# Designs tried in a protein design chat: VH-VL binders against Rhythmically expressed gene 2 protein (Reg-2). Part 39

Target 1, 260 residues: Rhythmically expressed gene 2 protein (Reg-2), of Drosophila melanogaster (Fruit fly) (q94915)
Amino acid sequence: MRSLSRFRLITFDVTNTLLQFRTTPGKQYGEIGALFGARCDNNELAKNFKANWYKMNRDYPNFGRDTNPQMEWQQWWRKLIAGTFAESGAAIPDEKLHNFSNHLIELYKTSICWQPCNGSVELLQQLRKELKPEKCKLGVIANFDPRLPTLLQNTKLDQYLDFAINSYEVQAEKPDPQIFQKAMEKSGLKNLKPEECLHIGDGPTTDYLAAKELGWHSALVHEKSYAYLVKKYGEDIDRDHVFPSLYDFHKKISDGAVVW
Below, E stands for the ipSAE of ESMFold2; O stands for the ipSAE of OpenDDE; V2 stands for 0.75 times the mean of E and O plus 0.25 times the DockQ between their complexes.

## First folded at step 19 (VH-VL; framework fv_bexmarilimab)

Design x4 (from w6 with light chain I29V; at its last look DockQ between E and O 0.91; V2 from the best seeds 0.92)
Fold by ESMFold2, look of step 19:
Structure x4 (fold): chain C 260 residues (1-260), chain A 123 residues (1-123), chain B 108 residues (1-108)
Amino acid sequence: as target 1 above (260 residues)
Amino acid sequence: QVTLKESGPTLVKPTQTLTLTCSFSGFSLDEYGVGIGWIRQPPGKALEWLAHIYWDDDKRYSPSLKSRLTISKDTSKNQVVLTMTNMDPVDTATYYCARVQTYTASGYFLDYWGQGTLVTVSS
Amino acid sequence: EIVLTQSPGTLSLSPGERATLSCTASQSVSSRYLHWYQQKPGKAPKLLIYYARLRQSGVPSRFSGSGSGTDYTLTISSLQPEDFATYYCQQWGSSPFTFGQGTKLEIK
């Protein structure tokens, strides 16, 4: 892990970086919907989940935390779930909505709905073995609601991590600089400089560019090609710091092939 | 290859209704998070946001002009139409359409603009 | 309504110099709602910086944005002849979605 020895703080995104859904939201919502008598087409649920994700983030940003007046994050999710099913042709009656939504909310903090991304556990295990917490802190920075600590515990990733920052609780979301600054503070490291920090995530804007612009080093894990990423997000993406997965990142780091 | 172009009359009389069309290519208003906005600029003055419409047909209007503005989209034609009633000489400006874009679903900006069309309001 | 006040109104500099353009908001604006545009005479505005500090595709690295809350800055580290233009900041945090009055960057 010689390539990483310069870093005193390494942070990770969660969704599509350390953890991914076991199945798509459309399929997962469809399976749970069937159990509660709200059967919908999985493709319609997937489309309407994404549509409602955009609508809720536009109208009630940061899971309702950044709304005036504030919306509780559980209410935020219930509204998203209700809209997703209603637009898919099977509105959930008000009487059932509370219990149905609570079941989904509770399920999505468990390993029933989440699994590690390719290579994430192996990388974290080696980082914890090779990089002592006294010299390098490992953390999470996620645009996420307050379920994040429980999710990390239930998926057994918490044992490798020194802290986790979720956007709802700190009232700041990526790419805003404040959430990265909060992570530096949470690390407890004295005289921590941006160039001693590495952020690893799948979001070209929210993770990679956001951290890089603050003077951190950054790695992007993404399935799309470099050419696609540059065309969409611009030339500030460094070809040498884009990887198809954490598995590939881990191999390159182990081979000493990554230069910061 | 994203392009936008404004079309409509360049001269209108006071009290008339202005109708402007934004024709665009290289993207679709079926794409999540995308929209079209209208911005004007009086000669020698600053930019002023008028209205915008999102992919889901959600519409926002400048509060001071809301009673005079209507925005609509035709996704199949890749067009957005702005109508502004009761035109006055103070409304003389270059009118731009621009693409509304987001990478976060919460933060929006105008990443590509049309060339603009000058609309003069005089008797 | 959030008023964006840009200063200076006009900035006269020579190629190679560093330009610093200020945008002050009357109320706090989250960084992800603050953007910068460049406009050359007779041309449409062009997006430079989105989310206060991230460069749009094709924008040279000499352009950078910074700031938070009410105070935002656009910096051009080494002016090129093509950089002489008017610059506008814009907020998308609260309706009406306002632009600043502009800073005209002119050759000295």
Scores: ipSAE 0.894, ipTM 0.937, lowest interface PAE 0.6, mean pLDDT 93
Fold by OpenDDE, look of step 19:
Structure x4 (fold): chain C 260 residues (1-260), chain A 123 residues (1-123), chain B 108 residues (1-108)
Amino acid sequence: as target 1 above (260 residues)
Amino acid sequence: QVTLKESGPTLVKPTQTLTLTCSFSGFSLDEYGVGIGWIRQPPGKALEWLAHIYWDDDKRYSPSLKSRLTISKDTSKNQVVLTMTNMDPVDTATYYCARVQTYTASGYFLDYWGQGTLVTVSS
Amino acid sequence: EIVLTQSPGTLSLSPGERATLSCTASQSVSSRYLHWYQQKPGKAPKLLIYYARLRQSGVPSRFSGSGSGTDYTLTISSLQPEDFATYYCQQWGSSPFTFGQGTKLEIK
């Protein structure tokens, strides 16, 4: 993977990049809901989860961190969960909501809810094998709440990473340049230049374009075709830096097929 | 292709109510995160946000004009309607509807605009 | 409300020159809430830059956005004839979602 030797900092997004849900939040919520006597259709839960995700991010950005007054991230999720179930026909009683939501909140810190994306672990393993920590730092930059470190630990991804940045704690969400800057700082590398940094993620705007506009190198892991992506997001997306998975990225890198 | 078009009266008398309709195509208000906003621009002046409505029927109004504004959507017709009461000559402006969009679920912007319709308030 | 002040009010330049437009917010605005629009005479505004620094699809690479906090900048590296227009910054961080007063870029 000689093409990566030029980088001193390589960072990854988490959700749908390094880790993905084992099951949809709707299904997972449904299973747990059943345990608490809240039975809903899994498809309805999935739909309403997504709806509430958008509503919550709209009204209470960055898991409540950017809200005035500030909302605690646990409360943020509690509200999302409450709304999801309520809209699915099984409102959680207030006296049970705290316990119920806490159960879900804790559950999503574990590997029960998460699995590695295709090629993520293998890539990280190979990177750590080939790249010395003193020469190249591996990190995470994620729009995530404070559970991120625990999740990375529980999924055993932390062993490959030198640091992990979550948007809640740094008080900046991707694509804000501040969160990328924090990552550079967290790397501890002296005289680190943007062109020495590579960010890999699934978000065309939050990851790929965000990093690229800062002068970073960027790789986009996305299932959609290049044609679709460039049509929607513009010609700034480089075809050669779009990959369907980290597995494919790893393969192409290994084959020397990627030019930066 | 995303398109928006404003329709309604181009001449309104003072104290009357303005009703504008935004008709759009190329997308649906059933899409998560999407909305329709109204912006006006007096001749030779800057842009002013008036109101917008989201896919989930959440409505936002300019605080200074809230008492005069009502926004509603008909998703099945791909239309959004804005009403503004008690019109005054100072409300003479080009009125635009635009699509409210997000790629992060938190940061919203106006990515497509109608051509605008000039509304003149005069006796 | 957040007041966005753009400067200069009018910028007179020639094709090929570099243009730098400023947008200053009365209070801090996250970059994901700051956007730039281009408006040509008699036309509707067009989204140019969203999230302070990302080009809308179809926008030439000569356009770039930068800044953070209260200070944001739109730069046109080499002006083309079609770039002469009025540019507005907008914040979508807090209601009302205000626009700047605009910078008119005109041909010298």
Scores: ipSAE 0.938, ipTM 0.963, lowest interface PAE 0.5, mean pLDDT 96
ESMFold2 (binder alone), look of step 19: mean pLDDT 92; pTM 0.939

Design x5 (from w6 with heavy chain W55F; at its last look DockQ between E and O 0.89; V2 from the best seeds 0.91)
Fold by OpenDDE, look of step 19:
Structure x5 (fold): chain C 260 residues (1-260), chain A 123 residues (1-123), chain B 108 residues (1-108)
Amino acid sequence: as target 1 above (260 residues)
Amino acid sequence: QVTLKESGPTLVKPTQTLTLTCSFSGFSLDEYGVGIGWIRQPPGKALEWLAHIYFDDDKRYSPSLKSRLTISKDTSKNQVVLTMTNMDPVDTATYYCARVQTYTASGYFLDYWGQGTLVTVSS
Amino acid sequence: EIVLTQSPGTLSLSPGERATLSCTASQSISSRYLHWYQQKPGKAPKLLIYYARLRQSGVPSRFSGSGSGTDYTLTISSLQPEDFATYYCQQWGSSPFTFGQGTKLEIK
C-alpha cells in the first residue's frame, strides 16, 4: 500500500462505509416493537422510518444540535421512533415511549445492530500494520450522534482509530468544512496540509466531493456505477477513486493500481 | 431527464385568485427528500420564495404570504398546484416551479427549474 | 428573516478576468444552507453551487464557492462570454428561504 504512504491523515465515514446495519431499521424496530407489544409490518416500519428520517433531519438537523432551541439527541430519536411507529399503525403510548425508545437507542450502540462493511476491518488492520500512528493518523468523520465512540468501541473498530469525530459534538455536519477542519485539529498533527489528507466514504457529496473541495484526497465507496455517479453529481468524481467496497479499495491499493 | 413546466393564466385581475400548476417529469414526488417549490420574480427584481411541498406532504409557506397561499400535490399526475388569493398588481411576476432537493436530508436547494410563466395582474 | 446582501450590485469585467462575488448573511448559517444560482436574461435560474462550495453537475470547474458563517463567495477564475449573467445567493437555513438581491456580471 505504498500509494497511501503520502498521507498523514486518513479518515473514514461510518455508516455504510465502516459499519452497516445488520438488518434494516424497519426490521430491527419491528423485532423490538414486538417485544413491547407494538406489532407492525416490517416493510411499513422501514418505509416510515426513512420518511421520518428525512422529516427529522429537515426540521431538526444534526440530531437536534442545529435547532433553536436545541433538541437533545435522545429526544430526536425518540420523536423519530414515535413517528415511525405511529405512522405504521402502532402508536407507542406516552407512558411507554421513553423506555421503548431508550431501549432502541441503547441497542443501536451495540454490535447487535451493526456489522462491518465488506473489507472495512481488514483494511483498518492493514493500515495500522503498515502505517505508524506517529506518521499517519486514522480517524472517523461521521454525521453521527454522541453514541459514535461507544459504537466504535462495541464493534472493536476503535482499536484501529486515533480519533472519532461526530457531527453532533463538533456542531458541524458534513459536508460543512468545519467538521473536516475539526478532524485535522483532532489529529494533533503539526503542519498538516489538506493534500496530506485522505477521506474515504460512501457519500458522493457529503464525503467525496466535500473532502475534495477542501483540497483533500478522496475515495468514494459506492455500489453505483461511475457513469451514474458522474451523471448525477458531476465530472469532479474521479473514476480512479470510486470503489464498490472497501475490500475492493484495499485490493486496488495493495496492487498499486490507485494513483493519487 | 428532469423537467418542470408551469401552467396557468398569464393575466389575472386584482382581487382574483391565481392558480398555477407545475407539471414535472424525470422524477417522482414519492422519492425521499424531494419536493416542489414555487419562486417568483418581479420584472427586473430579485427572486422570492413563495412555498414548497415535500414528498411527505409537508407544506411550507412564506410567512408574509402564508394567508394567501395554498400548495398541494398530486403525485399520481406529477403535478403540484399553487393558489394565491387576492392578487394585486404588485404580484406581477414570473412564477417558477422548481424541484427541491437534498443530499444530506437537511440541506435543501433548488436544482431544476421550470421556464417560468409571467403572470400579470391588471384591471 | 435572514437577509442576504450581495456585493457588488454590478460587476463589469472582461472575458478572461477573475470574478469575485460576495454574499453576506445577516446571521450565521451553515454552509450546507447556502447556494448560488445563475440567471441569464429571459431565462430561469440555474443551480450553480450547492452547499456553498459544491458544483452542480455540468458546471465548469472555473466556478467555485467558499465561505462560512456569514460570509460566502462565488469565484469565477477566468470569465467566459457565457458567464455574464446575474448571480443570486440563497439560504435554506431558516424560513423564509431568502435570496440575495443579485450581482449582475456584465461585460466591460
Scores: ipSAE 0.937, ipTM 0.963, lowest interface PAE 0.5, mean pLDDT 96
Fold by ESMFold2, look of step 19:
Structure x5 (fold): chain C 260 residues (1-260), chain A 123 residues (1-123), chain B 108 residues (1-108)
Amino acid sequence: as target 1 above (260 residues)
Amino acid sequence: QVTLKESGPTLVKPTQTLTLTCSFSGFSLDEYGVGIGWIRQPPGKALEWLAHIYFDDDKRYSPSLKSRLTISKDTSKNQVVLTMTNMDPVDTATYYCARVQTYTASGYFLDYWGQGTLVTVSS
Amino acid sequence: EIVLTQSPGTLSLSPGERATLSCTASQSISSRYLHWYQQKPGKAPKLLIYYARLRQSGVPSRFSGSGSGTDYTLTISSLQPEDFATYYCQQWGSSPFTFGQGTKLEIK
């Protein structure tokens, strides 16, 4: 872990970095929908979930926090869920919508819907062991609603982390610089410089490039090849800081093969 | 790789309807988060957004021109069509189509543009 | 409607010099809604900077963007002959999605 000794702050994204879904939203929504009498094809649900994700983010950014008037994040999700089922062939009756959507909202803050990504727990364990809080703070920066602390607790990742910030509560989203500044403030570290910060995430734009442009160091964890990523996102992506998984990142760090 | 091309008449008379087609390749409007926008630029003037359509058929129009504009897509043909009614000499401009792109689902921009087509509205 | 005011209207500089172009929004916007385009005479605009500060693929590192709220800046650290063009900022935060009136960067 000597290649990490320069860092006083290391932050992680959550979705597809530390945690991933156990099953696709299409399959999970389909199973719950059937229990509430809203039977839809799982492939249609998956497609329309993603379309509604884009629609809700266009019309009500940051889970409704950044709109005027503000939408509460639970209503944001209820609207997404309702649209997803209606467009998939079975609208949820209005009298059942609140209970149905609340059940999904509650489920997605638990380990029933989430599991650790490959290598995430092992990396966090070693970082906490070798980079004690006195030397280095470990945190989360996520475009996420207020369920984040509960999710981290229910998946047992909170024990390795000094803080977690979600975009809804701080009213700032990645890639905007403000959420990264909020993380530096939340760390409580005095005279913290950007070059002493490392951000690790799966978003080429929202995590990697956003942090790098602010003078942080960053690592990209992504299933696509370096060639694909550079072609799409540009030449500012460093080949030596792209990894297929946190497992691979951890191995490279342990071998001393990563230079910042 | 990604290309866009505008086609349609280059000369129209006042009160006529302009129909422009954007033909594109290297991507599909089935891809999440993408869209096609139309922007015009009168000679020597700034750029003006007209309309755009997203992959999910969500359509947005400039409020001042909304009554004159219609946008539609044919995903199977990789085409987007803009119709603008009641053309006037002040509408003389170069008309561009461009790909609407996002990496956040909330922040959008125009990453690839067609070469543009000059449409002259003569009296 | 959010008005984007660019300054200066025309900037005359020599190759090798540093250019600083300003874009001021009439209302505060999130930086992920602010973008910069370059347009050469007779050509379509080309995206340079998206989300206020991130370079589009293929854009040279001499181009950088900064700012937040109402005040945004495009900087070209050492001008090359191909950089003499008109530059537009653009917001996508609130309809109508507007462009600034442009800054023409010309050879002194």
Scores: ipSAE 0.887, ipTM 0.936, lowest interface PAE 0.6, mean pLDDT 93
ESMFold2 (binder alone), look of step 19: mean pLDDT 92; pTM 0.943

Design x6 (from w6 with light chain Q56Y; at its last read DockQ between E and O 0.93; V2 from the best seeds 0.93)
Fold by OpenDDE, fold request of step 22:
Structure x6 (fold): chain C 260 residues (1-260), chain A 123 residues (1-123), chain B 108 residues (1-108)
Amino acid sequence: as target 1 above (260 residues)
Amino acid sequence: QVTLKESGPTLVKPTQTLTLTCSFSGFSLDEYGVGIGWIRQPPGKALEWLAHIYWDDDKRYSPSLKSRLTISKDTSKNQVVLTMTNMDPVDTATYYCARVQTYTASGYFLDYWGQGTLVTVSS
Amino acid sequence: EIVLTQSPGTLSLSPGERATLSCTASQSISSRYLHWYQQKPGKAPKLLIYYARLRYSGVPSRFSGSGSGTDYTLTISSLQPEDFATYYCQQWGSSPFTFGQGTKLEIK
């Protein structure tokens, strides 16, 4: 992994980079809904979950943090959950909504809902083994709510990380440069330069292009072909820095096949 | 390929109602996060956002023109219609429809535009 | 409403020169809400930079965006003949979703 020795800061996205859902939110919601007497079709829940995700992010960005007046992140999720079920024909009564939504909110802090992405744990283990914390910091930069630290703890990823930045607490979402700047600050490294930083994520715009534009090195973990990605997002995506998984990234790095 | 085209009258009398239609192809208004917006530009002047409609039928209007504007969509026809009442010579402008797009679910921009249609309000 | 003020109103430069265009917001906005458009005479605007810093597909590398808070900048490192046009910044942070008054980049 000699090619990574040049970096003093390596950061990761979380969702679909380090961790992924064990089951779709629709299926998970359906299972929990059934326990609470709210039965509906899992496909409808999945569809409406995605719909409400877009609505909520549009109307109440950054889990409510960027809304005026500010919405609490728990309320943000409660509203999303309520809408998802209501639109699926299984509206949750108001008197039950708090308990129901809180159950889901708490559940998604645990490893029940999350699993490591292919190669994520192995990569982190290897990095931490080879890179001393005083020379290279490992961190997380995620558009996430305040549950991020607990999630990282519950999934045992925190043992490999020096810090974790979530957009809610920073009050900036990727691709905003401020959240990357906060990560640099959080690293505690003196005179850290952008070219000494590597960001790895699954978002073509939020992770890869955002970091690259700041002068960071960037790796994109994505299942789509390079041809698809460059057609949609432009020629600024480097083919040599697109990987199907962190497993593949790790393999290429180990083989000395990645040039930065 | 994504295309948008504005259609409607190019000449309107004062106090009359303008109805413009945006016909688009290459995408569907059922796609999450997508919308259609209307922007106008008086000759030699800056751009002005008028209104837009999202995939979920959420409608947004310019506050100053809200009372005069109505926007609607027909997803099956790939059309969005803008109606503006009580037209005045000051409303003479090139009217554009454009696709509203997002890559983050929170940040929206206009990535594809129609060629625009000049609407002249004159007696 | 958020007012976007662009400066200068007109910029006269020669091919090969560096162009710097400014967009100032009346209040702070997130960078993901700030965009730049290019418009040539008689043509519709084209998206140039989105999320303040990212080049849209097909946009040459000589174009770059920067800034945060209330101050944003569009830079053209080396002007080409086809770059002479009017440039607009726009915000999508809050309604109304306003444009700047534009900067006309003309050939000296």
Scores: ipSAE 0.949, ipTM 0.969, lowest interface PAE 0.5, mean pLDDT 97
Fold by ESMFold2, fold request of step 22:
Structure x6 (fold): chain C 260 residues (1-260), chain A 123 residues (1-123), chain B 108 residues (1-108)
Amino acid sequence: as target 1 above (260 residues)
Amino acid sequence: QVTLKESGPTLVKPTQTLTLTCSFSGFSLDEYGVGIGWIRQPPGKALEWLAHIYWDDDKRYSPSLKSRLTISKDTSKNQVVLTMTNMDPVDTATYYCARVQTYTASGYFLDYWGQGTLVTVSS
Amino acid sequence: EIVLTQSPGTLSLSPGERATLSCTASQSISSRYLHWYQQKPGKAPKLLIYYARLRYSGVPSRFSGSGSGTDYTLTISSLQPEDFATYYCQQWGSSPFTFGQGTKLEIK
């Protein structure tokens, strides 16, 4: 943790950084769909979930917040769910759609659908023990809807964190600079400089490069090789700040093997 | 290696229909978030977006030219076709196709461009 | 329609100098919709900066982008001979998706 002593603010992404899905959306949607009489193949659901993720983000960015007129984030998810099932061969009847989608929305607030990523809890525990809030704030910056605080509570991660920023509520999403600026403000730290901030996430563009360009330090947790990442995203990715998991990040920080 | 190439006539007469084909390699229009756009540039002038088509067959057209444009894709042939009706000398320009790409699913840009083809509209 | 106004229209500088190119949008846009392209004579445009501030793969580190809202800039920290070209900003936030009219960067 000595290599982290220069930082007054450390922030994390959530999805595929601190928390991951316990089962795939295709499998989870398939199981819940069967309970509501909408039988679809899990592979079709997985394919059409991803397709609808892209379509919804293209047409209704930031869970509907960044559209005119604004779409409520619950409606955004209901539209995604409805499209996913309809395109998979079993449309949800209109009279059932609200209850069905609400059940999925509520389930994804909880540890039923989410689990910690490898090493995330252990890292947060040690950071909170060794880097007290008086010296270093720990936060979340996530492209996420307003369920984020509840999710962090239900997964027991909130106890390690000083704040969490979700893109829907602040009307700004990564990689836009405004969400990082709002995190600095939310920290409450006076005279906070970008070089005193570390952002840790799995998105090469949305997390790593976005924070690095603002003068923050960044760590990327990603399963792909450094060679793959540099080819696709460019030479601004530092090989010494790419890690397969938070477990590996934690190990290297503890061994004093990371230099900023 | 990603490449795009424009093909079609280089000289058309006023009122004729222009058909341009974008042939590409190194990626597939089956990839989520990917698309092909058409942009033109009259000699000495700025770039003008015409139309684009996404992987899911969603199509967007410049509002001022919408009645004259049709875009379609053939994913199996790695081709996108643009048709523009009722050509006029003012439509003389270099026509480019380019790959539509996103790293966020919400923000899109044109990362690879063809060399362009000059289309002259003259009697 | 969002109009992108680039300034200056022409910028005459020598190799080694710092170039600053401006792009002003007629209404606020999210920075992830603003991009910069370089175009050399007789060639297609080349993506340089995406999402206002991120360098595309293979772009030299002397290029940087900044800005948000309505005001965006492209900076070249130390001009090389190959950097003399026309630069366009482009928005993808609202149809029609528009380009600026360009800034021509030429040797003084």
Scores: ipSAE 0.900, ipTM 0.942, lowest interface PAE 0.6, mean pLDDT 93
ESMFold2, look of step 19: ipSAE 0.898; ipTM 0.941
ESMFold2 (binder alone), look of step 19: mean pLDDT 92; pTM 0.940
OpenDDE, look of step 19: ipSAE 0.939; ipTM 0.964
ESMFold2, look of step 20: ipSAE 0.900; ipTM 0.942
ESMFold2 (binder alone), look of step 20: mean pLDDT 92; pTM 0.943
OpenDDE, look of step 20: ipSAE 0.940; ipTM 0.964
ESMFold2, look of step 21: ipSAE 0.885; ipTM 0.933
ESMFold2 (binder alone), look of step 21: mean pLDDT 92; pTM 0.942
OpenDDE, look of step 21: ipSAE 0.939; ipTM 0.964
ESMFold2, fold request of step 22: ipSAE 0.897, 0.899; ipTM 0.940, 0.940
ESMFold2 (binder alone), fold request of step 22: mean pLDDT 92, 92, 92; pTM 0.942, 0.941, 0.943
OpenDDE, fold request of step 22: ipSAE 0.949, 0.949; ipTM 0.969, 0.969
ESMFold2, last read: ipSAE 0.898, 0.896, 0.896; ipTM 0.940, 0.941, 0.938
ESMFold2 (binder alone), last read: mean pLDDT 92, 92, 92; pTM 0.943, 0.942, 0.943
OpenDDE, last read: ipSAE 0.949, 0.949, 0.949; ipTM 0.969, 0.969, 0.969

